# VHH binders against Manganese-dependent ADP-ribose/CDP-alcohol diphosphatase, part 30

Target 1, 321 residues: Manganese-dependent ADP-ribose/CDP-alcohol diphosphatase, of Oryza sativa subsp. japonica (Rice) (q8h5f8)
Amino acid sequence: MMAVTNGVIHASSREPLFSFGVIADVQYADIPDGRSFLGVPRYYRHSISVLQRAVSTWNKQHNIKFSINFGDIIDGYCPKDKSLWAVQKVLDEFEKFDGPTYHMFGNHCLYNLPRGKLVSLLKMPTDSDRAYYDFSPCPEYRFVVLDAYDFSALGWPRDHPVTAEAMKFLEEKNPNSDKNSPDGLVGVDRRFVMFNGGVGKEQLSWLNDVLQDASARRQNVILCSHLPMDPGSASFAALMWNYDEVMAIVRQYKCVKACFAGHDHKGGHSVDSHGVHHRTLEAALECPPGTSAFGHIEVYPDKLLLVGSDKMADTEMCFEP
Below, E stands for the ipSAE of ESMFold2; O stands for the ipSAE of OpenDDE; V2 stands for 0.75 times the mean of E and O plus 0.25 times the DockQ between their complexes.

## First folded at step 14 (VHH; framework vhh_7nfr_2)

Design k1 (from m14 with A33G S35G W108L; at its last look DockQ between E and O 0.50; V2 from the best seeds 0.42)
Fold by OpenDDE, look of step 14:
Structure k1 (fold): chain B 321 residues (1-321), chain A 123 residues (1-123)
Amino acid sequence: as target 1 above (321 residues)
Amino acid sequence: QVQLQESGGGLVQPGGSLRLSCAASGFTFSSYGMGWVRQAPGEGREWVSSISGSGGSTYYADSVKGRFTIARDNVKNTLYLLMDSLKSDDTAVYYCAKAGTYYDSSGLYFDYWGQGTQVTVSS
């Protein structure tokens, strides 16, 4: 029984620069409630109500500038003939928010629809089929949204070179016949499963350029990914394939203050050796009726304050000087 | 077509033992995780146990841990549940379940179930 110490976030007497909403792993499907392989309840229909409550709450606060969805808007178990409908249904709820929502997709999204279609539907602010981007809500801050399935066996055509490369990679890293099984894998190597992915070479280069520019402009950077990028913040099986390569780039700069992720439904928080905060968000899908998992983050020059709902833990993230 | 057929249920006294079997067909059995779920009268389905495709990993609900053992024979395409030290609260219809192909941090989905076999624990 991990005692969720409700850390009383002391209301800073300071007004935040801005605030933004966060939600992850809605995984909506018009199907009966279910259970995971490990017996965790899944509330497929109710998850949209969590989103509705999130949007309603954010709108009432009047100080939420934008929101970020950390992937998996629909569940892989959604009937394929209903995928578009289900996606649209969830997106319609996001549209009720009085501000822009920045999206990324997760593995469950990619089980349902092709990558290109998702990029379009989610209205990612990109000029191509690229699913990674950055934006600055104010001069002091830059947000970087990564495509954690850029290098993956998901969402690409079967005959696509990336698919072939990813499968080869999995063959090397995961000896199991079922590449989704982490059986026999130890520690962080458990991340080498098909339902995960990584950041490709071009995106890594892009990330470096973005962080360099952000540093030059003296911006604080917040990284956003569906997949967690620190072993302390999530289960090993939920980690990005090449989280170490991403973090190797990040470590070269002081501007990155925090990384947020979904995918690991239990949530988590860690601070790495460089003082970067990693916060994996709790899943909306696993909220029973009447409960919620969403939040907003208050942004200050020297810290982030995550204020969560029922199942999302409050988290204060102070920056290192 | 995926088919799951449970057997081995019956009436047993408290403290007794049963062995359930599930014959699987219509899919590559060894490629999928399997599990058992149960449903008592008037209650929802409760997860009991899961086993990975290879059989290398097993998982149990707290309510059955130490009493039940899940196993599989991939040559025979059969899933087993050994139930020892049975209690009245174990009375339920037991269903064999096949894992799907979709994963998240909480694990696989179950996408198919058998018709179930009745287990009754009564003095």
Scores: ipSAE 0.333, ipTM 0.732, lowest interface PAE 1.2, mean pLDDT 93
Fold by ESMFold2, look of step 14:
Structure k1 (fold): chain B 321 residues (1-321), chain A 123 residues (1-123)
Amino acid sequence: as target 1 above (321 residues)
Amino acid sequence: QVQLQESGGGLVQPGGSLRLSCAASGFTFSSYGMGWVRQAPGEGREWVSSISGSGGSTYYADSVKGRFTIARDNVKNTLYLLMDSLKSDDTAVYYCAKAGTYYDSSGLYFDYWGQGTQVTVSS
């Protein structure tokens, strides 16, 4: 047996507290492969095969307790008469996973269907058109899913007060007539575009209450958002409008250890000045046939280990509990 | 109703030149970026070139840079591809493509395509 007192005990392999699956930006549509204005390919049809492969892999591992979908399950170029069918097709694949899947909004979802319809179809644990919530898979951890389009010009009716305030905000911040264009904006101001959004004041207050409670319970907190919240982990044009307000709340507490996001298809990883990990997940949409972008995260008391597939990079995220 | 109609394709010898045209209608042409994409039999679509709505910015795939020139005439609502020093590898159907509005941080993506025009480079 191992020596206990005054000896060096060489650590054995340890098991995670739990693991969960991750996938981002499936952006399925039944249309021919796309090309960006600068030649970057998009594989609208193949993306559902990436999801199928993710679900199959998670089911075979048997230790994956839940999965998180980081938004944008269908693409904005999906024909509008096919939006409901395409969402249901993608959701049918998620339902093949042996555990629950936690969803969030992305901008491409909101181009296709109203918020209320999406909340219902995605079975978000909320009774409102706002899609933020939290859950604890074990006593040591709290997951927080933000609604990154709570304050936005997307997903609300054209005459809604939020839409009016978001357009006023964009008029102030973005001089372009096309408010989707970041042209002429510099640095992090490039985020002030109509396809992004932010966390509203009620949600900020709620987040503070959740983090205060999680701190009192000595929980580690994982934030999940479609939009990235650190300039080191994403392009400036991908950032949440008010990431600074969210992170100001986060930094009042020691409980938040990592923030995960999608939206910026190339992915990224940074550790901010307060030790919080920011991991932007690589998109399923941009996988050539036969390749994948999904993974699972092994959760430990003092780290997260992302085990990625093909385009999704392995990432170790150590922290002080 | 967006319509894009390509013309100017044909059979040409290696080293030859062609000018492709794309007549555009059903949208404010000068407000949108445009591009050319090609597809050889049994292959995926390959991006060739793009041009901004104003015509002020142009972009080229490495495979055609220095040989092809994209241009637009916003008065005639016409997109052009001037192809010089043609090679057998340039044989493909060439599609005119319209960029959409920005939908995400990755920039603009093409949302409409023409019927294509065949270019065949054969010795």
Scores: ipSAE 0.441, ipTM 0.827, lowest interface PAE 1.8, mean pLDDT 90
ESMFold2 (binder alone), look of step 14: mean pLDDT 81; pTM 0.827

Design k2 (from m14 with S35G T101E S105T W108L; at its last look DockQ between E and O 0.82; V2 from the best seeds 0.00; counts 0 for: pae E 4.8 > 2)
Fold by OpenDDE, look of step 14:
Structure k2 (fold): chain B 321 residues (1-321), chain A 123 residues (1-123)
Amino acid sequence: as target 1 above (321 residues)
Amino acid sequence: QVQLQESGGGLVQPGGSLRLSCAASGFTFSSYAMGWVRQAPGEGREWVSSISGSGGSTYYADSVKGRFTIARDNVKNTLYLLMDSLKSDDTAVYYCAKAGEYYDTSGLYFDYWGQGTQVTVSS
């Protein structure tokens, strides 16, 4: 019985600067319900209903400025001939939200469609084919969306240099014949599996520049990634390959207040040694009929308040002074 | 072409034991996780057990935990299910299943199934 520590959300007497919606791992597919290898039920068709409820709820609140999707809009088991249709179906539901939605892709998205196609379909606010970007909903805050599969064996052409480099990396880090198996790997090294990825060198440099600029402008920064970046916030097998490199950059700056992620499905929360909050979101896919996993985050100058639905836990994230 | 052939099913008394085998071909056996699922008459398919490609990790449904043992021989391209302390409720067609290529932290999907082998537990 994993004690879902229902964090007591202390009602702030203050009005939030703004609020935004969050949802992760919808993984829609028009296929019968199934189970994971580990026996966890998956509700492929129902997951879109979770999204519909999210959008409806956000619209009714009238104070949700934007929403963020934390990847995996469709499942890898989506029939390939229906991938585009399925993606569009999910995106159409997001479009019903009375505000912009900021997207990132996960490994399941990349199983279905090429990276470039996904960047286009998801309408990422980038000037290139890159899948990382930043935006500021107000002067006080900056959001940074990372591409956690920038360095990966997924979503790139088979003959692409990144694919070759990623496969070489996996060969070095994971001795298993099945590179998706973490067997024999210990601790955080379990992250070295094919269904994960990392942040490339150029993106790391970009991140540094963004954080430097945010610091100069005295902005608070919220990082968003499909893959978690702290061992305390998710299973080891769910971690970004080079979470340590990303966090090494983050630690140089006091402006980063929280990191949000999906991918692990179970959800989690930690505070690292530098006071940065890490919140891994619960998956919409694993919600049985009639239940939901989505939320909204109220943003204050000194804290974030996540208000979750049925299976998403409430979380208060107070900033260190 | 992927082929999975189950064997070893039969009639057994309550408390008895059976050993199922699955011969696999048409893919690199050791590169894929494998599993067993079962289907009782009039019921849906139930997950029974899974094993990683290397065999280093095994997983069981609560209903069979402590009674069933999944194993594999990667040299022989064979999957096994040792079933002890069989109960009437274990009566079902048992299918050998191959994991697909799609993976996440909650596990793999099965993409191929055998024809199944009948297991009947009756006095």
Scores: ipSAE 0.350, ipTM 0.721, lowest interface PAE 1.1, mean pLDDT 93
Fold by ESMFold2, look of step 14:
Structure k2 (fold): chain B 321 residues (1-321), chain A 123 residues (1-123)
Amino acid sequence: as target 1 above (321 residues)
Amino acid sequence: QVQLQESGGGLVQPGGSLRLSCAASGFTFSSYAMGWVRQAPGEGREWVSSISGSGGSTYYADSVKGRFTIARDNVKNTLYLLMDSLKSDDTAVYYCAKAGEYYDTSGLYFDYWGQGTQVTVSS
C-alpha cells in the first residue's frame, strides 16, 4: 500500500492525494425493526453496527484522513425523550475514528432536535447556528458542505419566520393537503414535499464567494449535501427544492468536479450536462444484519475512486483537472 | 386515541374473493396514508398494500399485484381490501395499518396496527 503525505506522492506508482471515509443515513433508533409505507425494511438498531464497522475499517487502513457523515444519524421515529441519548450514542462511535468527522443535517435529525442544538453537538466548524462551511484538506482540493435544510419547514421553531415562509412556499408548489405527499406532482416538481428543503439566499451568496475563491486558487471542489442536486442520481422526490439555483452558481465555474449526497437510500450516480459527477450514497439504515453500506474515497488529481462496502457500490469518477 | 378495527375475514375456497374493512377513529383519517399488512403462522409481518391519504395513489406487494385492490372512504373513515383469486399462500391475519408523520424517500413508517382479521384459504 502507498503512503500519501501532505498531498505529495512519494512513490513512482500513482497514489491518491488523500482519502476520506463516507457514510450516510445511519438513522439509529432503539426501536424494533420495521417496514416503511412502501414495504422497505428498516434496521434501526443494526445501523449503529454498520457505523462501528465503518470506523473500525477506516482506522485499520491508516490512510483515511477524515470522514464525512451525510446526515440523518438518528431516525425520526426515535422516541423524543431519547433523542439526545441516541445522538450521543452515535457520536460516541464517530469519535472512535482516528481523524475528524465532518457532519451535516438530514431531515431525520431535525425531526428530533432543534438546529442550534445539533450544530453544537455535531461540532460543526461554523461561528453560528449556520450548518454550512468549507475546508481544504490539501492545496488542490476544497470541500463545501451545504445546509440543505437552511430554508425548510423542519428544524426551526413553529413560529419562526423561516417556517412560515417555507410553509407558504409549499402551499404554492404542492396542492396536496398532506405536504409530505408528491401525489399529482410531475417530474422534478415531485421534490416539493415537506421532508425536503433548500439553500437560503445568504448561503447561495456564500457558495458563490467560496467557488470564486476556489477557482482563483485553481482548486478542485467537492460539494457535499444531504439532498441530491441532479435528477439523474436520485428519485425526483429526493431532490433539494432549489437544486437548480445551486447548480446555476456551480455552472458559472469550472472548479466543481463532484457532488455527494445521501437521503435517497438506494443511492445513484450520474454525470450532468456540465460534466459534474453526482453520487448519492446508499443508506446504512437499510442494511440487514451482517451487511454494510459505507466506503472511502481515494482522491486523485483527475478522478475520485469510491471503494464501497457491500451495498455501497464502487464508483470511478473521472474528470479534467 | 387511535383505533383500527378490521372485519370481513373468514374461510374461503381457493380462487374465491373476500372484502376486508377497517373502521378508523381517533385521528383525521384523510390526513394519513394507510395500508394492509399480513402475518402467516411462523412468519414476520409482510406488507401487502398502501394507499395515500387522498386515495389517489395505490401500491401493492408483488405477491398480490393484480389480485388485490386497496380503497378508502374518507367520509366513512373506512379502509378496504378487495381480495380476488385467493390462494392458500394468502392465509394470514390481516392488519389495517396507519402511517406516521416522518417521511423519507422510502416513505413513512407504519406506527399503528389494528387487532387483525383472520383470512383462511382452504378447500
Scores: ipSAE 0.100, ipTM 0.566, lowest interface PAE 4.8, mean pLDDT 89
ESMFold2 (binder alone), look of step 14: mean pLDDT 82; pTM 0.832

Design k3 (from m14 with A33G S35G T101E; at its last look DockQ between E and O 0.78; V2 from the best seeds 0.00; counts 0 for: pae E 3.5 > 2)
Fold by OpenDDE, look of step 14:
Structure k3 (fold): chain B 321 residues (1-321), chain A 123 residues (1-123)
Amino acid sequence: as target 1 above (321 residues)
Amino acid sequence: QVQLQESGGGLVQPGGSLRLSCAASGFTFSSYGMGWVRQAPGEGREWVSSISGSGGSTYYADSVKGRFTIARDNVKNTLYLLMDSLKSDDTAVYYCAKAGEYYDSSGWYFDYWGQGTQVTVSS
């Protein structure tokens, strides 16, 4: 269990270029509080209050340009007949933010609704059922949002080719009868479970093109995914299936400064061998009443400063020269 | 329909031992993690122990670690909890719990519970 320690944030005398809000794993459901398999408390109803506090706080700051939701707005145990209602309820809270919110979905979202429906509901800025996209809030920065379940056994129809391919992949990588169990798997191979996914070939190609363009334009890039992409930033079982392929592309370009993710709930931070920061965000779901897990990130030309709430650790991310 | 039925509870002296059993039916037992939770009077439910579907991984609350052993027989569709060195603080209703199919980094959610069996530790 990587204890998230609050890092000392050095106050910069400079004004940030911009700031943006971050929140992950709200996993709202209108069900009683519960505990995970490992005994971790889950506050399904309270999690929406965390979001409400986030939005309220961001609005009061008046300098938050946009926000990013890192997936899992509703929990898999949301009653299926209430899935749409629950999603809408959470989205209505995001709509109260005085700016745009950029969304991605997680595995819990995909347990509830098909990916095409989620793309629509979350109003992803895409021209199709694609769930990956990029945007630039200013000329100096580009944000890339990945679909970490592009290659997965979740959210696709059962008879879909991607589902078949993903299941075949899992059969090869995970010998367990329950493909959600990492039993017997060692190290980073524990990531080969059904509740995870990966980036497909087309998306990998797209990512390369985007990073090439960003590099040419001398933009700094922030990569966003529901699934973590560095073993140092999260539990092995929470990692993206093909994080190594994604990072192989990323490492070709110096423009990527940081990767943010959700999914692992406990949070984490690492710097890989190329100087890219990986920050896995703490989950709003695991906040008891009266506490919160959200933050905002101040963006500078040479660093990112994450300012967290109660359970989200402050993090300074200085770029390599 | 999922059914979980606990047995083996009773009155025991401090330092004594009990073995709880849970008979499971209505689902593929070996495909799901299982666990034990307990509830003392006037208190909330406390997690006690969990075991993976295959039985290869076991987890324990700090309060019971070294004293309790969770096990399963997938042929018999039965979950067990061996409780040694029992203390007064172990007095509670013990519930057998089935893990759901939805997972995150903190594990599955327990989606079904038995009726519970009373364990009383008293001199």
Scores: ipSAE 0.306, ipTM 0.712, lowest interface PAE 1.4, mean pLDDT 93
Fold by ESMFold2, look of step 14:
Structure k3 (fold): chain B 321 residues (1-321), chain A 123 residues (1-123)
Amino acid sequence: as target 1 above (321 residues)
Amino acid sequence: QVQLQESGGGLVQPGGSLRLSCAASGFTFSSYGMGWVRQAPGEGREWVSSISGSGGSTYYADSVKGRFTIARDNVKNTLYLLMDSLKSDDTAVYYCAKAGEYYDSSGWYFDYWGQGTQVTVSS
């Protein structure tokens, strides 16, 4: 079988079952460029150009069946009176993609709009304001999108029971007056910061049911979450609060082959002790003008091949079916 | 009404030292990270250093590491930058900056700036 990439003919041993586009942390805002606390440049306006290039590239390839947005389409510093406009501007670009886009919550979206409004605007395939769901693009594969802010201090009303319990959790885990600061926390405990979150008990039970069903159907499962779930693939301060509970469920089954995430803008890749790949995707927000961070994933029975752009590294993720 | 007032700039010889101060008011100082950013003529803003709200974590640009020290006094609501072994390319306006309320895995975005203080290193 003959395929052409990068202007060179490459012979492939077989065709992928399907391909899908990926992009993370666009974090658009109509504000001047800035810097993170660690001095990393941030290109708030250019990030929508990265998305535009992603959509154009996916459409030109003709073989991209769907795309997944790994959260944070707008930045938390977007002026509040512009939140809805900024979300719509970014969504208009996603709508130019010739296929469906699957979205998830990130913390920066939740700084801007309530959960229920975001579920509706992003057309998430859920009948609640909890943003977890699954789908099968073909018989051999199941995709699971987690709501990493299900248990969190973000995105719920101030008087909501989840907000109260999350703040109590943070008081117990994080001694800082600024609960967004990991100062004094060591190792993976640095994840106990307000801008992160976790998967609630109902979602954990649902995940177990989905994985049990997928295992019975002999499906390969791809987990998608805004927050990373392996310390080898991300900074400790970027990890999901209860990644250990999620991964304990995952390890009861052999069907999960890879976990994809955003949130940690530098990206990363690891293979855990059970052979599960963890790939944290590089952020669009941190691309200087003229550069990109997006890609597509070619899906095979025994591997995933991430074909990246500029700052998003190519990654081969082999596994036993 | 966030207020940041820098002081302590001036003219100094290469190899000399200078201490910048930033008096802060209008917000709970200890609850926010702070930083220093500088701008030389005809150039963009260059991040210099940051310090967490508690003062427990400090960060430096490679160009100043080992020569500059950031510190804060949460009782006096004052941010400092101790500058040693000054070079001609340290010449710039130095701005005190306050971290904002919205965070991600890379930390805060600076949302307020002082008027700056001029540092000139000349032989």
Scores: ipSAE 0.264, ipTM 0.651, lowest interface PAE 3.5, mean pLDDT 89
ESMFold2 (binder alone), look of step 14: mean pLDDT 82; pTM 0.831

Design k4 (from m14 with S35G W108T; at its last look DockQ between E and O 0.72; V2 from the best seeds 0.59)
Fold by ESMFold2, look of step 16:
Order: structure tokens, then C-alpha cells, then sequence
Structure k4 (fold): chain B 321 residues (1-321), chain A 123 residues (1-123)
């Protein structure tokens, strides 16, 4: 036998411009652990312990300037009379982080609370009730947070025109009586399920304006979305309905270097044909007691380095600045 | 409102076969995935098998794969589990289970169970 010493370090001689924390799919609920009908175990109560470890870890590192929560902070099976309590319990843990946290919501949030209430509770930095926004942590970088449920059958009132249009869209795309089932759909068409959503027309126009401005300012852009936008980084049934429209806008510019997402609990990583990195973050919900899925991303002029915990894999994402 | 009534359990020798049935009422049966969960004496509940609402997708625990077959009849609102090559370790109460509606990429939860039917494999 031989002794093997692990001498791997993440960076040797260069300091990042800044770093930020990441966590996805906490899906907290005060209910017993269980399994999905696919046999996948879920640890509803332990997931808040994963978040607690994330916040504690981020606070010990001086260069973690902010964190991003990739949505689904509470689970859809949270008792509905407990939805506000559960959201506040999770937010109380995020508030222990000694920097700002930027939030988005996912489908499990929308099973619990109306979108307008979520925008308010999550303190999204918007000047309206829109659930999408951008910010710049430094002159060189712009972060864009998308609302992946802007066009969806979820999170709008039952009689709302968007709900009607989304259901009509699903009727055309998905032959199943159960619109959450991708049975019979092939390839990326498997994404046309009710628990997904897309970016609406006004948000697409807004995104184009933001990317045009970021390009003029020579900024590197990082996109954040609950739903993944590249088939190489997630299962087909986890993709945003109109990822192709979003990515068509992205690919008109050179400024977008990476897209981060949650939703697909197994995680993934790909580089698309235009050099954009797509990283889907592993879920906190699926961590057995004592394990974690969170990390931080070190930002450099020419790369991003995800330093993960336990189930969240380390990932190096190099790009042309 | 939701009612699930299992039947078809019984005593069988190793290597034998049984077919379990579950009569469903109180909901639109074809709009929900369904499954079977079992509980042996002194143990927690163990997921056995699941089937999509249409019947087009089926899933099995490793311990039963190749031996058990799940099926559904959406006209009769009935779920089935055909159990072949039974082993003493298959002895358990078998529960019919209904999936809920709060989905993600890993599926959704079972939100209702029946009272169960006893399967006993002994020689």
C-alpha cells in the first residue's frame, strides 16, 4: 500500500475580487422525513441545520461579501397555516449572516404564499413588486436574478390571465392529464410540466436592456435563476420552459460568464457552445443528518471557483474576461 | 374524502405469487401518481413501487425489482401490485399510497395511505 497526501488548495497566490455564499433548495418544513414517489429521501427538518452551518461557515470567512439563496426555502408540504412561520424561521437563519442575502423564490415557495407576499418577505431589492432585479457588488461585475415563474401556472391567482395562458400552453405541450408528469415527452420537451415556469415578455425585454447596459460598462455578468437554462447542467424535466429565449438574448452579448440555478436537486455543470458556464446547485433538502450542501464562490477576473461542502462539488469555471 | 382500500393479501409459501388490489375513491384517480409502501414487524415503512398517473412510468425499489409489477386501471380506479417469486423478507403489511400535487424534479410525496393488507411468506 502507499500513503497519499492531499495537498490540493483552491488558490495559491491570487486573491479573489470578492466571494459570495450559495445555497439552494432548503425546502424546510416541520414534518417527518420521507421519500418522494421516486424513492428519493428528503430531510425536511435537517435542511435548516444545513443552512445554519452555511451561515456559520460564511461568517468565519472575511471575504464573503454577500450570499445568494437559490429559492425553495420552504417545502410545498409545509402546513399552510404554518407557511409564514416557516418562511420567517428560515429567514431568521439567513439574517444571522453578517452580510446581505439576495433571494429568489421557486415553485415550493409559491405553493405556500402569493408572489407579492414573497417579494416583500424576502426583501427583494426592487422598486416595485417585480420578483426580478440586478445589482453590482463591484464595478467589474453585475448579478442578474431572474423570476423563473413569471410565466407559470403557479404563484398567480387561479383566475389570473397568466394562469389561463400558462395552462393553455401546457395543454398544447403536454398530453398528460397530470400536467406534472413528463410521460411521453422526449428530450428537452420533458420540461413542459406544471411545476416549472418561464420568463415573461416584459422580463425578457428588461434582461436585454440590462445586458446591453452591462456590455457598455464592460461588466462580467452572472445570471441567477431557480430553474436551470442548459440541458447539459440538469435533467430535462428541470429546465425552464423558455430557456431557449433567455439564452438567445444572453448569446447576443459577451458579458454573461455563468448561470447558476437550483431546482434539480442532484446538481450539475456544463459549458455551453458559447463558453457560458451553467452550474445547478445541489439541494440542502436531500442532505442526510450531519451532511451539507452549500458553498461559496470566489470571483476572479478570469474565473469563478465554487468551493463546496459535502454534497456540493467543487467547480472551477474559467472564462475570457 | 380520499379512500384507499387494499385487498388480496394472504399466506403464501416462498416462491409463490400474490396480486394486491387497491380500490380508490374520493379523488380523480388518473390525475395522481400512486404507489405501494410496506411495513415489516418492528421496522419503519419501506417504499416498494410507484406508477405515474397515466401508467406510463413505473418505479421499483431494488429489493423487489424484477419480481414485482405495479399496474393501474384508470377506468376501474384500481391500483395493483403483482408479486412473484416471494421471499420470507417480503412479509409485511402493504399499503396503497396516493401521491400529492406539490412536485419538484425529484417527484412528490405520498399524502395518503390506506389501512393496509397483510402479506405473509412462510414455509
Amino acid sequence: as target 1 above (321 residues)
Amino acid sequence: QVQLQESGGGLVQPGGSLRLSCAASGFTFSSYAMGWVRQAPGEGREWVSSISGSGGSTYYADSVKGRFTIARDNVKNTLYLLMDSLKSDDTAVYYCAKAGTYYDSSGTYFDYWGQGTQVTVSS
Scores: ipSAE 0.558, ipTM 0.803, lowest interface PAE 1.7, mean pLDDT 91
Fold by OpenDDE, look of step 16:
Structure k4 (fold): chain B 321 residues (1-321), chain A 123 residues (1-123)
Amino acid sequence: as target 1 above (321 residues)
Amino acid sequence: QVQLQESGGGLVQPGGSLRLSCAASGFTFSSYAMGWVRQAPGEGREWVSSISGSGGSTYYADSVKGRFTIARDNVKNTLYLLMDSLKSDDTAVYYCAKAGTYYDSSGTYFDYWGQGTQVTVSS
C-alpha cells in the first residue's frame, strides 16, 4: 500500500518563479461508469468535468503559465468510431485554458489512434513525428517530456520494426499468453506488460544531450512521462520498461529535480537515492461526481509545491542542496 | 457472440455455502480475466472478485475476503465462485463478468455480463 504521504505544504514567503497546471488520465469516454476488474470505479463521462474544473480553476488563478497533460485523454473503451470526436472534445476543453498545454499520450490514447495521428492532434512541439520534446518556460527551468511508448507494442503499425522488437521483448520478459498480465512476474519485473512501454535508444541519447545542455546552462530539469520511472512512486506493474536506463542517464546529472508521471491512477511520491522526486499523479478518471484530481505546481529555485484538488495530494518537493 | 451463463444460486442459511458456476462461450476464455459482481436489491452493482486469465492471480473485495474463493477451469471454460460462511448481506444477484482488453494499472473494464443467478441468504 503506497501511502500517499500528504506532504504538509509549507507556505513559502517567496513568490514562485512560475506555476503550471497538471492533470493526468482523464480517460474520457461516452460510456457508462464502470469498474476495473480490481474493483476500482471509473467515471468515464464525468472525467471531462474534472478537466473543465481544472481549466476553470487554472484560469481563475491567473498565475498558471502553462499546463501539462500527462496522457490518456480518452479511454481505450471509447468507441473506435468516436475516437476522433472524443479526442477533439477533450482537446477543446484544454483549449479553454488561458495558456499553452503540453501533451503526451498514454496507452489508452494509443488504443484509440495511431501514434502519428496523436502527435498531430495533440500538437506536440516537435519538428518530426517524434513524441518527445523539451521546452523552457524560463531560463532557470527546462521541462523534458518523454515518449514512454517510444519502444512499445502500442501505437506503431503492426508491421513496424518497433512493434516486432517490442513484442519480442515482451515474449522474453513476460511468459504469459496474455501479455497484459503480470501473473508470475515478481517485483519490478511486473512492469513487463503490453500496456507499458519504454524509451528507445535514440530518445535516450537525446535525453542525455538535453540534460547535458541543461546542466551547462545551470537549468533545473523537470522530467515528464506518462509512465512512472521509480519503483517507490508507483505500482510495479505501472513502471516504464526501461526506467532503470532512463534513470541511469538522469543520475549522471544533478539538474533533474523531479519526475512527474501519470498512468498509475492512485498516485504516489518518492525520493530516490539521488534526491530526485518522483510524483505519480492521481487520475481524473477515478473521481466520482463532484470531486476532482488536478493541481498546479508552484516552481521555486529550491523546491516544487504541488497544490492538489480534492483527490490529488499536496506535495512539497524540496531540492537537495 | 460472447455468452456468460451463471448457475448455482439458491436459498441458503446463514453460515452456509454455495458454489456458483459460469459457463463461458464465444471467446477465448483463458485469454481474459474474469470476475464476479453482485447486486443487492436497491443497491448498485458491487465488485466481488476477479481472477486473471491464467488463474494465477485472484482478487477479492474486502467484504468477501476470506470467505469467497474464485476459481476457473480453462479447459471447461467455466468460472467458479465458492462462497463460504454466507451472510444475509451476501444476498444478491451474482453476475459473471468478462474483462476487456484495454489495460492500465487498475486492470481493465468488465465488458460483458451474464444474466445473473440469485443468491439468498436467510434463516
Scores: ipSAE 0.544, ipTM 0.820, lowest interface PAE 0.9, mean pLDDT 94
ESMFold2, look of step 14: ipSAE 0.518; ipTM 0.783
ESMFold2 (binder alone), look of step 14: mean pLDDT 82; pTM 0.826
OpenDDE, look of step 14: ipSAE 0.494; ipTM 0.800
ESMFold2 (binder alone), look of step 16: mean pLDDT 82; pTM 0.834

